# VH-VL binders against q8ixk2r445to577, part 29

Target 1, 133 residues: q8ixk2r445to577
Amino acid sequence: FFGMLQNKGLTDYCFDYNPPDENQIVGHQVILYLCHGMGQNQFFEYTSQKEIRYNTHQPEGCIAVEAGMDTLIMHLCEETAPENQKFILQEDGSLFHEQSKKCVQAARKESSDSFVPLLRDCTNSDHQKWFFK
Short names: E, the ipSAE of ESMFold2; O, the ipSAE of OpenDDE; V2, 0.75 times the mean of E and O plus 0.25 times the DockQ between their complexes.

## First folded at step 16 (VH-VL; framework fv_traxivitug)

Design y04 (at its last look DockQ between E and O 0.06; V2 from the best seeds 0.00; counts 0 for: pae O 8.3 > 2, placed apart)
Fold by OpenDDE, look of step 16:
Structure y04 (fold): chain C 133 residues (1-133), chain A 120 residues (1-120), chain B 107 residues (1-107)
Amino acid sequence: as target 1 above (133 residues)
Amino acid sequence: QVQLVESGGTLVQPGGSLRLSCAASGFTFSKYWMTWVRQAPGKGLEWVANIKQDGSEKYYVDSVRGRFTISRDNAKNSLFLQMNSLRPEDTAVYFCAREGYGSLYYFDYWGQGTLVTVSS
Amino acid sequence: QSVLTQPPSVSVAPGKTARITCGGDNIGWRYVYWYQQKPGQAPILVVYYDSDKPSGIPERFSGSNSGNTATLTISRVEAGDEADYYCQVWDRSSDHVFGGGTKVTVL
């Protein structure tokens, strides 16, 4: 699966990554932004290694969850996907992080007008359902 | 316990002005979006306006834009609705409500409402 | 702009199941919230996740949505369930939108 990764509950919002430096793509947080289908900031790929890859730039980036965190951070992809980069995109649309045993949920920050994907306990919320478009 | 108490509703003539207040307690007021919802007699619910935690964002239903102003005082745990150029169709019970947090856009707590009647 | 359509009324016998529909274009891709309102009272949130509800709300209340229809289901209906019920959604362009409301009468 590849393309825009769109949220069901937070309508018209997609995974978005826009690093400050295109030559240094790691270390920043993945956010949610209006699905626009323009540019390369919203193009992701779900691989057979259970990675969510940001492969519009070289080297390729893979979404990871750092220990003790609930945010999605871009790391470099590895030959063998590390445990903190493994996700299961289930048939019901839920995006499950294997290591934390939590689901990815679209969320609005209290003190910000921005939206971000966060790890939360798994529920039936449409805000935890995703699809590629 | 969470409480929201509206006040200020009264009878006014068309073209008049009125200011509604909502006193909040039982929760950290400054952490939540707040909203006004109204209900005309015998009619359904209609969202009117909401305001961001710090007041930097305000949104209105089209029919009240330019006439109503939503505001808040976090130090006093208070929400306000300044209504100008009132019309008979503005007659309604006005509810103060707390919006959900995160990506949940529901209203989990409501006041009992205050009645605004616009009539000549 | 979002438009939500509810039936004006639903009648149900005690102990039976009431289903209240909320129609909208691709509402199955939206998060729908449900409220109960009794005469002279403020609305009460009864369903906020498809199947989740606030503390104090009976398990008899549940929500679902698919395609162009969201549904509030009230199983084992009691006399106390007689009320108006409203669906509600949010989107960036129209902010909060309520359905027209459905009066549920317990026969």
Scores: ipSAE 0.010, ipTM 0.613, lowest interface PAE 8.3, mean pLDDT 90
Fold by ESMFold2, look of step 16:
Formats: structure tokens, C-alpha cells, sequence
Structure y04 (fold): chain C 133 residues (1-133), chain A 120 residues (1-120), chain B 107 residues (1-107)
């Protein structure tokens, strides 16, 4: 799939990635923002390797979660997807991170009312349900 | 070393036309949305217009729509603002600004500005 | 909200904390960006995405955004922090909106 990755519970919010510059696309956190489809920062691809790619940039970025962490950060994509970059988008809309056995949830940032995707224990919450377009 | 250098600001009569230029260096110009922001003497900042990386999308504040045209030349790393039917309220310092990488949300680098004065 | 409201000025003693507010209906549902502008100079970005800081911005600068108010906080204020400060949001329908600016005076 390719497009805007939207949250069901937090209506009209999408994955959004906006690094500091073209040379620093790695290591920054993925956020959520109102869906608009403008620019390149809300377009992602879900691949057959179970990656979520930021592929409107070269080299392409892949979303990862480092061991013991709950934040979604950008790494460079690799020829074979590392385990920490594998997510299963399930039929019910849940986005399951294989290595951690947790689900991606729309959550608030520590210092604001802004939203970010974080790993949490899997539930039936619509805040853990995602779909493209 | 990101640098943005505006030029072309001068005194112009009401109803006149003026073209502003901005020379960009120190970054890959074609990867960024670019913007003009203005500031009337002693006043605050006002966004004027922006343009997508490839020039295919352009947006304007209501007060200049139909009078101003933003454009870019990626081969020459240059941003332009064509200003027609100028009014005294267009008097301002015009800043060239770079938007954040891959987006149009905020401005991470600014030029020093060029002064446009619209007066008899 | 297409209008952002800032107090026109804030005075603060050296070493104390300055708080600069930016008011807008439901602004807490949007990301806020902050700029510092010294007299005769171009603005510089000091906070983006409510609370993130560009490289080179001191740790004493911080941002928050909740409800109808975003706040730029400068702790342990120094004479060099004296400047005009602008908040800004992006609105899908009108692109960029700036607040009116706040002059911070260190006395």
C-alpha cells in the first residue's frame, strides 16, 4: 500500500515525518498531524517485507523501534528488513510490531497536546487502528 | 552554510510593478518548498506566498492573490516574486525563507530581506 | 483559528523566567513554531513542533502547547534574549499564520 497512513480513532490524523534537513533524515521521531496530502511528509509505503517506508526521499527511510523503546524513529532501509523495522498491518487495522509484540497507538507527547505514534500493549482501541488513504 | 540573499527591493509608485529575486546556496534548493514573508516597518511578520519543490503548486495570502506571482528556477537556485498593481500597504521588508525539509509547515532559514517602498 | 494572539510585551529581570503566550482556538491540536527576531535582523527558528529545538538553541528555551494556549518559556533569562518573539501555525486553508509578536525586555 502507498498513501497517507491514517488513524481510525484520532479522526483525520496521519503519520507525518519532517526531518531537520535532507542530510539528517535518520534518527528523528515520526509524529501525527492532521491529514492534508500536501508536500512529501505524509506519504508512506507498506512493503511486502512488512516495512513502513518514507519513500518520497532517496535514500529511503524505514520506520524502526529500537530495543526497549516505544518511539517510532526513522532508519535507512536495508536490502533485507531488520526485525525492528517489521510491522504487520492486520485485517482489523491494528499495526503490530513483531519484535516487541506491541501495537502502534496514537498517543500524546509529554510536553504538549500533540500526538505521536507509540508502541503500547495491544488493545481493541480505535487509537490502535490504522488504514491507508 | 545555508544562505539566502534577496534583491530587487526599491521605491515604486502605486500601481507599479516590481520583481524580487532570492539567490540560494548551501543546500539542495530543489528539495525544499520556498516562501516569501514580509514585515511592514514597525509591524509583525506576514506570510505572503510559497511554492512547491518542483514549482507545480503555489499558494498566496488573500491580500496578494491575483497581483503577485511566485516562481522558481531550480537550475539557477533562484526564487522570484513578481509584484503587480502595487499598493502602499505592500510596503515592507520582503524575506526569502526556506521551509522545513519535505514540508510546508515552518521556516528554518531566512535571508536578510529587501525593502519595498510603495509611495508617491 | 486564523488569528493568533500574543501579548505585545513581557518584561523580565535577568536570571528570571519569561513566559510568552500564543492564544488561538484549539491551538493545542496544531503544532506551533516560534521565531526570535532581534532589531534589524532576520528571524531565527527557536522552537518547532511545539517543543523541539534546532541545533544551537540553548536548553533554557522550551515550548509547550495545550488547550487554547501555546507558551514559549525562557528560563534564566539573559540580556541577549531581548528580542521580538513570534508564534506561527500552519493552517491547511490559509497556509501560514503568525501571531502579532511579543517584545521581551530584560530589565
Amino acid sequence: as target 1 above (133 residues)
Amino acid sequence: QVQLVESGGTLVQPGGSLRLSCAASGFTFSKYWMTWVRQAPGKGLEWVANIKQDGSEKYYVDSVRGRFTISRDNAKNSLFLQMNSLRPEDTAVYFCAREGYGSLYYFDYWGQGTLVTVSS
Amino acid sequence: QSVLTQPPSVSVAPGKTARITCGGDNIGWRYVYWYQQKPGQAPILVVYYDSDKPSGIPERFSGSNSGNTATLTISRVEAGDEADYYCQVWDRSSDHVFGGGTKVTVL
Scores: ipSAE 0.429, ipTM 0.827, lowest interface PAE 3.2, mean pLDDT 90
ESMFold2 (binder alone), look of step 16: mean pLDDT 92; pTM 0.939

Design y05 (at its last look DockQ between E and O 0.07; V2 from the best seeds 0.00; counts 0 for: pae O 4.7 > 2, placed apart)
Fold by ESMFold2, look of step 16:
Structure y05 (fold): chain C 133 residues (1-133), chain A 119 residues (1-119), chain B 107 residues (1-107)
Amino acid sequence: as target 1 above (133 residues)
Amino acid sequence: QVQLVESGGTLVQPGGSLRLSCAASGFTFSKYWMTWVRQAPGKGLEWVANIKQDGSEKYYVDSVRGRFTISRDNAKNSLFLQMNSLRPEDTAVYFCAREGYSLYYFDYWGQGTLVTVSS
Amino acid sequence: QSVLTQPPSVSVAPGKTARITCGGDNIGWKYVHWYQQKPGQAPILVVYYDSDRPSGIPERFSGSNSGNTATLTISRVEAGDEADYYCQVWDRSSDHVFGGGTKVTVL
């Protein structure tokens, strides 16, 4: 799939990535923001390797979770997807991170009312349901 | 090192025209939305206009729509603001700013160029 | 959001904490960015996405955003922090909106 990855429970919020500059494509956190369809920051590809790619720029970025963390961080994509970059978008809309055995949830940042995608114990909450549009 | 250098600000009569330029260096200009922000003497910041990476989308604050035209030349790493039908309330320092890859914030600013509109 | 409201000034003693507020209806649902502008200089981004800092900005600059108020917090204020501070948001309907600015005076 390619498009805006939207949350079911947090209506009109999309995955969003805006790296600081062309030399810092990786290493920064993915956020959630109101879907607007402008710019290159809300379009992602879900690949057959179960990657979520930010590939409107080169080099391509792949969403990852670093060991012991619950935040989604941009890494460089690799020829074969590493386990920390694999996400299963299930039929019910849940986005499952195999390595951690957790699901991606729209969650509040610790310091604000704004939302970010975070790993949480899997539930049936609509805040853990995602779809491409 | 990212640098933005504005030029073209001067004294002009009401109803006159002026073209501002911004020379960019230290980054791949064509990858970024670019913006003009102005600041009237002793006043706060006001967004004026921005332009998409390829120039295909342009947006303006209501007070300048129809009078100002933002443009860019990616081959010359240059941003422009054509200002027509100038009014005394357009008097300000005009800053060139970079928005990164997104529309949300301005990470680098030029030092500004002063436009004065008076008789 | 058609307007962002900031107090016109804040005074703070050296070594103390300054808090600069930015008010707007439901501003907590938007990301807020903060700029520092010293006299005769261009603005500099000091906080973005509510609470993140660009490279080179001291960690004593921090931000929060909840409900109708975003706050820039400057801990252990130094004389060099004396400046005007602006909040800013973006949305598709109003594009970029700046607050009116807050002059921070270190006394």
Scores: ipSAE 0.432, ipTM 0.833, lowest interface PAE 3.0, mean pLDDT 90
Fold by OpenDDE, look of step 16:
Structure y05 (fold): chain C 133 residues (1-133), chain A 119 residues (1-119), chain B 107 residues (1-107)
Amino acid sequence: as target 1 above (133 residues)
Amino acid sequence: QVQLVESGGTLVQPGGSLRLSCAASGFTFSKYWMTWVRQAPGKGLEWVANIKQDGSEKYYVDSVRGRFTISRDNAKNSLFLQMNSLRPEDTAVYFCAREGYSLYYFDYWGQGTLVTVSS
Amino acid sequence: QSVLTQPPSVSVAPGKTARITCGGDNIGWKYVHWYQQKPGQAPILVVYYDSDRPSGIPERFSGSNSGNTATLTISRVEAGDEADYYCQVWDRSSDHVFGGGTKVTVL
């Protein structure tokens, strides 16, 4: 699966990654932004290694969850996907993070106007449903 | 505990002005969007206006745009609603409410203050 | 523009289950919240995020949302559940929108 990763509940919002430096693409938080299909900042792929890969830049980035965090941060992809980069995109649209045993939810960042994907306890809410478009 | 206390509601004549206040406590006021919701007697809830944390963004229901102004003073943990050119249809209990961080719901409400516009 | 439609009233016997619907075009793609309001009191958030409960809200309150209908379900209804219930969504074009409200009467 590849393309825009769109949220069902937060209508018309997609995964978005805008690193400040194209040559330094890791270490920043993945956000949600209006789906626009312009550029490559909203292009992701779900790989056979269960990665959510940001492959519009070299080296390629993979979404990871750091210890003790609930945010999605861009790391470098590795030959063998580390445990903190493994996600399961379920048939029902839920995006499950294996290591934390939590689901990715569209949420509003506290004290901010920004919308972000956050790890939360798994529910049946459409804000935890995702699909590639 | 989170508390919101509205004040300023009173009887005013049509065309008059009134300023409502909401005193917030029990949370970091400056970190939240704040909103006004009103309820006419015997009627349902109607969103009126909301304001961003730093006050840089304000939004209004169409029926009050140009007449009402929402504002806030984060130093005083206070939310305001300046109502001008009041109309009888503005008669309602006005609630102050905090917007939650999870995509635009209202997790805490005040008890409301009654505004009556009548000749 | 965005309209949420609720039945004006729902009657339920004590101990039974009340279901309050909130209709809207493709509401299943929207974020639905529910509020309880008793006479002379402020609204209280009882369900948010379609199906999540705030702390302190009994498990008897649950929510679902799919297709064109969101539903607030109150199981094992008690006399104290008699109130008005409102659904609410955020819309990009109209901001916050409430349903018309449903009066729940416990028989």
Scores: ipSAE 0.020, ipTM 0.676, lowest interface PAE 4.7, mean pLDDT 91
ESMFold2 (binder alone), look of step 16: mean pLDDT 93; pTM 0.949

Design y06 (at its last look DockQ between E and O 0.84; V2 from the best seeds 0.00; counts 0 for: pae E 2.7 > 2, grease 19.4 > 18.9)
Fold by ESMFold2, look of step 16:
Structure y06 (fold): chain C 133 residues (1-133), chain A 120 residues (1-120), chain B 107 residues (1-107)
Amino acid sequence: as target 1 above (133 residues)
Amino acid sequence: QVQLVESGGTLVQPGGSLRLSCAASGFTFSKYWMTWVRQAPGKGLEWVANIKQDGSEKYYVDSVRGRFTISRDNAKNSLFLQMNSLRPEDTAVYFCAREGYGSLYWFDYWGQGTLVTVSS
Amino acid sequence: QSVLTQPPSVSVAPGKTARITCGGDNIGWKYVHWYQQKPGQAPILVVYYDSDKPSGIPERFSGSNSGNTATLTISRVEAGDEADYYCQVWDRSYDHVFGGGTKVTVL
């Protein structure tokens, strides 16, 4: 799939990535922002290798979760997807991170009312349901 | 080192036209959305227009829509603002600014500006 | 059309804390960015995404955003912090909106 990855429970919010510059593509956190479809911020590809790619740059970025963390961080994609970059988008819309056995949830950022995707124990909450549009 | 250098600001009569230029260096110009922001003397900042990396999308503040045209030449690392039907309220220092790599949200590098004065 | 409201000025003694507010309807649901502009100079970005800082911005600069108010906080204010400060958002109607600016005077 390719497009804007939207949250069901937090309506009109999409995965968004805005790195500081072209030499700082990796190491920054993925956020949620109102869906607008402009620029290169909100377009991601879900691949057959179960990656979520930020593919408006070469080399491409792949969303990852580092060991012991709950934040979604951009890494460089590799020829064979590392386990920390594999997400299963299930038929019910849940986005399951295989290595951690947790689901991606729309959550508030600690320092503000803004939203980010975080790993949480899997539930049936619509805040853990995602779809491409 | 990122540098943005504006030029073309001068005195012009109401109803006249000007073209501003911005020369960019120190980054891959074609990878960034670019923006014009203006500041009337002694006043605050006002966003004017921005343009997508490939020039295919352009957005304007309402007060200049239909009068100003933003454009870019990626081969020459240059940003332009064509200003037509100028009015006294267009008098300002015009800054060229770079948006963050993901685009649209903030302006991380600014030029020193070029002054446009619209008066009789 | 959005409006961002900033106080016109804030006076603060050296070593004390300056707080610059930016008011807007539901601004806490938007990301707020802050710029510093010294006399005769171009603005520089000091905070983005409510609370993140570009390289080279001191730790004593911080930001927060909740409800209808975003705040730029400068702790241990120095004379060199004397400047105009602007908040800015981007909204879904495709406009970048700046606040009116706040002059910080260090006395």
Scores: ipSAE 0.476, ipTM 0.841, lowest interface PAE 2.7, mean pLDDT 90
Fold by OpenDDE, look of step 16:
Structure y06 (fold): chain C 133 residues (1-133), chain A 120 residues (1-120), chain B 107 residues (1-107)
Amino acid sequence: as target 1 above (133 residues)
Amino acid sequence: QVQLVESGGTLVQPGGSLRLSCAASGFTFSKYWMTWVRQAPGKGLEWVANIKQDGSEKYYVDSVRGRFTISRDNAKNSLFLQMNSLRPEDTAVYFCAREGYGSLYWFDYWGQGTLVTVSS
Amino acid sequence: QSVLTQPPSVSVAPGKTARITCGGDNIGWKYVHWYQQKPGQAPILVVYYDSDKPSGIPERFSGSNSGNTATLTISRVEAGDEADYYCQVWDRSYDHVFGGGTKVTVL
C-alpha cells in the first residue's frame, strides 16, 4: 500500500511529514494536515516489514515510536525493521503499533486545534481508522 | 549559509514585459520548492507563484495567472519569473523565497527583493 | 480562498508582552506560520506549525492557534522587536495566504 494515508474520522486529513532540514530528515514529528495531491510530504508506503515508510528521500525514513512517547517520529529505515517501527494496518482500517500495543489515533495537537497522530488505547473510533488513497 | 539574491527589477510601462532572476546559494537548490512573493509599496505580503523541485508543478495567484511564468534552472541554482502584460498594480518589491524542505506550507529563507515599477 | 485578519498595529512598552492575533474561519484547524519584517529588509520566519521555532529565534517568541484565532506572543519585548509581523497559511486551493500584517511599535 502506498500514497496518502488518510484518516476516516477526521475527514480530509492525512499523514504529513515536512522536516525543516534537507540534511536531517529524521527526529521530527509526523503531523496531520489537509490531504492534497501536491508535493512529497504526504506520500507514505506500508511495507512487507510492517513499516510506514517515507520514501521521498534517500536514505529513507520510517515512522517510529520512541520509548515512553505517544507521538510518531521519523527515524531512518533499517535493513531489518526494529520493533518500534512495526505497525499492523488491519482490514478494518485500524493502525496498530506492535511494541506499545496501542493504536494510532487522529488527535489534536497540544495547545492547538491542529492535528497529529497519537498512540492511544485501541477503540472502534473512526479516528483510529486509516486508509491509503 | 543560505542566500537568495533577486535581480531584474526596473521601471517598465504598462503592457510591458520583465524577467526577474533569483540566484540561490548555500543549499541544494534542486531539493526545494521555490516561490515568489511580492509587496506593493506600503502594503503587505502577497504570494505570487511557486514551483516544484523538478519544475513539473507550477502554481500562481489568480491575479497573475496567464501573465506570469515561474521557472527554474537547477544546474544554475536559479529561479525566474517572466512577467508579461504588466499592470500598475504589479508594482512591488518581488522576493525570492525558499520553501521549507519538502514543504508547501512556509518560507524559511527570503531574499532582499527587487523592485518592479510599472508606470506610464 | 481563506482570509486572514490582523490588527493593523500593536503598541507595547519595553519588557512587556505583545500579542498579535490572526483571525480566520477555523484557522485552528490549519497550521499557521509567522514572519517578522523590519523596514527595508526581507521577512524572517519566526514561527511555523503554529508554535515551532526556527533555529536562532529567541524563546521570547511563541505561537498558539485555537478556534478562529492564531496568536504570536512576544514576551519581554525589546526595541529590536519593532517590526511588521505577518501570519500565513497554505490552503487546499494551492495558494499561500498572508494576513494583512501588524505593525508592532515599542514605546
Scores: ipSAE 0.442, ipTM 0.846, lowest interface PAE 1.3, mean pLDDT 92
ESMFold2 (binder alone), look of step 16: mean pLDDT 90; pTM 0.923

## First folded at step 17 (VH-VL; framework fv_traxivitug)

Design k01 (at its last look DockQ between E and O 0.77; V2 from the best seeds 0.00; counts 0 for: pae O 3.8 > 2)
Fold by OpenDDE, look of step 17:
Structure k01 (fold): chain C 133 residues (1-133), chain A 120 residues (1-120), chain B 107 residues (1-107)
Amino acid sequence: as target 1 above (133 residues)
Amino acid sequence: QVQLVESGGTLVQPGGSLRLSCAASGFTFSKYWMTWVRQAPGKGLEWVANIKQDGSEKYYVDSVRGRFTISRDNAKNSLFLQMNSLRPEDTAVYFCAREGYQSLYWFDYWGQGTLVTVSS
Amino acid sequence: QSVLTQPPSVSVAPGKTARITCGGDNIGWKYVHWYQQKPGQAPILVVYYDSDKPSGIPERFSGSNSGNTATLTISRVEAGDEADYYCQVWDRSSDHVFGGGTKVTVL
């Protein structure tokens, strides 16, 4: 699966990654923004290794969850996907992070009405449902 | 360091045509959306047009659609704005700006601008 | 289509705090970006994604966005902060939209 990763509950919002520097494309947080399908900032791929890869930029970036964190951070992809980069995209649309045993949820950014994907306890909320478009 | 330098602004009569250029350096030009923003004398900023990295997508403010054409030459690190059927209300300083890396949301670097004056 | 409303001017004494507002319907649901422009110069990005700052921008600059109002806050204002400030959003129907701008005068 590839393309825009869109949230079901938070309609018209998609995974979005915008590193500030072309030479430093890792280490920043994945956010949510209006789905527009323009540029590569909203292009992601779910791989057979259970990775969520960011576009086709080289070296390739993969979404990771750092220890003790609930945010999604871009790391470099590895030959063998590390445990903190493994996600299960279920048939029902839930996006499950294997290591933390949490689900990815569209949530409000602290002190803002803007949105980010965060790890939360798994529920049946549409805000935890995702699909590629 | 990122640098954007506009050129081509001059005095032109209503109905005339003009082509603006923007020379980019200090970054991989082909990796970025590029945009034109204009500012009439004593007025605020107005987005005019932007263009995707490979030029396959172009967008315009309504007031210039059909008259202006944005284009780019990645081999020459250059952005262009072809302005036809110019009107007095097109009088402004035209800024070349880089959009955030692989983003359409904000403009992180701007040129100093080039003045276009449309007058009889 | 989208309209961003800024006060035309804000006056502040040196060392005090200036707040520039940007109003828009449900603007809190969008990311707001801010630019500083001094006379005869190009705009400079000072805040993006509501509250993030580019490298080189002083910590005195901060941004927030909630409800119908985004705010650029400049603490410990200096004479060099005197400038025009513009808010900006991306809109699906209107593409990029700027506020009318706010002239900040340091008294």
Scores: ipSAE 0.024, ipTM 0.711, lowest interface PAE 3.8, mean pLDDT 90
Fold by ESMFold2, look of step 17:
Structure k01 (fold): chain C 133 residues (1-133), chain A 120 residues (1-120), chain B 107 residues (1-107)
Amino acid sequence: as target 1 above (133 residues)
Amino acid sequence: QVQLVESGGTLVQPGGSLRLSCAASGFTFSKYWMTWVRQAPGKGLEWVANIKQDGSEKYYVDSVRGRFTISRDNAKNSLFLQMNSLRPEDTAVYFCAREGYQSLYWFDYWGQGTLVTVSS
Amino acid sequence: QSVLTQPPSVSVAPGKTARITCGGDNIGWKYVHWYQQKPGQAPILVVYYDSDKPSGIPERFSGSNSGNTATLTISRVEAGDEADYYCQVWDRSSDHVFGGGTKVTVL
């Protein structure tokens, strides 16, 4: 799939990535923002390797979760997807992080009222349901 | 490293036309939305217009829509503002600014501005 | 179209804390960016995404955003912080919007 990855519970919010510049696309956090599609920063590809790729930049970024963390951080994609970059978009809309056995949930940032995707124990919450637009 | 240099600001009569230019360097110009922001003497900042990376989409503040045209030449790393039917209220310093990498949210680098004065 | 409201001025003694507010209906749902502008100079981005800072911006600058108010905080204010400060937002249904600006005077 390719497009804007939207949250069902937080209506009309999408995955959104805004690195400081074209030379600093690694290590920054993925956020949520109102879906608009005007910037290339809301377009992601879900690959057969179960990656969520930031595919509007070369070299491409892949969403990862580092050990012991619950935040989604941009890494460079690798030829074979590492386990921390694998997400399963399930039929019920849950976005399952294979290595951690947790689901991606729309939540507020700890330091502000902005929204971010975070790993949480899997539930039936619509805030853990995602779909491509 | 990133540099934006505006030019073309001058005194012009009401109803006249003027073309502003912005020369960009130190970054991949075609990867960024570009914008014009203006500031009337002694007043605050006002966004004027922006333009998509490939030039295919352009947006304007209501007060200039139909009179101003933003454009870009990615081969020359240049941004332009064609201003027609100028009014005294268009008098301002016009800044060229770069928006965030592939996003539209903030303006991370600004030129020094060029002064446009519209008076008889 | 949204309106961002800033106090026209703030006076602060050196070494004290300045707080510059940016008011807007439900502004906590938007990302707020802040610019510093010294007389005769171009604006400089000092805070983006409510609370992130570009490299080279002193640690004493910080931002927050919740409810109807975003705040730029400058701790241990120095004479060099005297400037105009603007907040700014964007969203898909509106133009880029700047606040009216706040003049910070260091006395």
Scores: ipSAE 0.565, ipTM 0.860, lowest interface PAE 2.4, mean pLDDT 90
ESMFold2 (binder alone), look of step 17: mean pLDDT 90; pTM 0.924

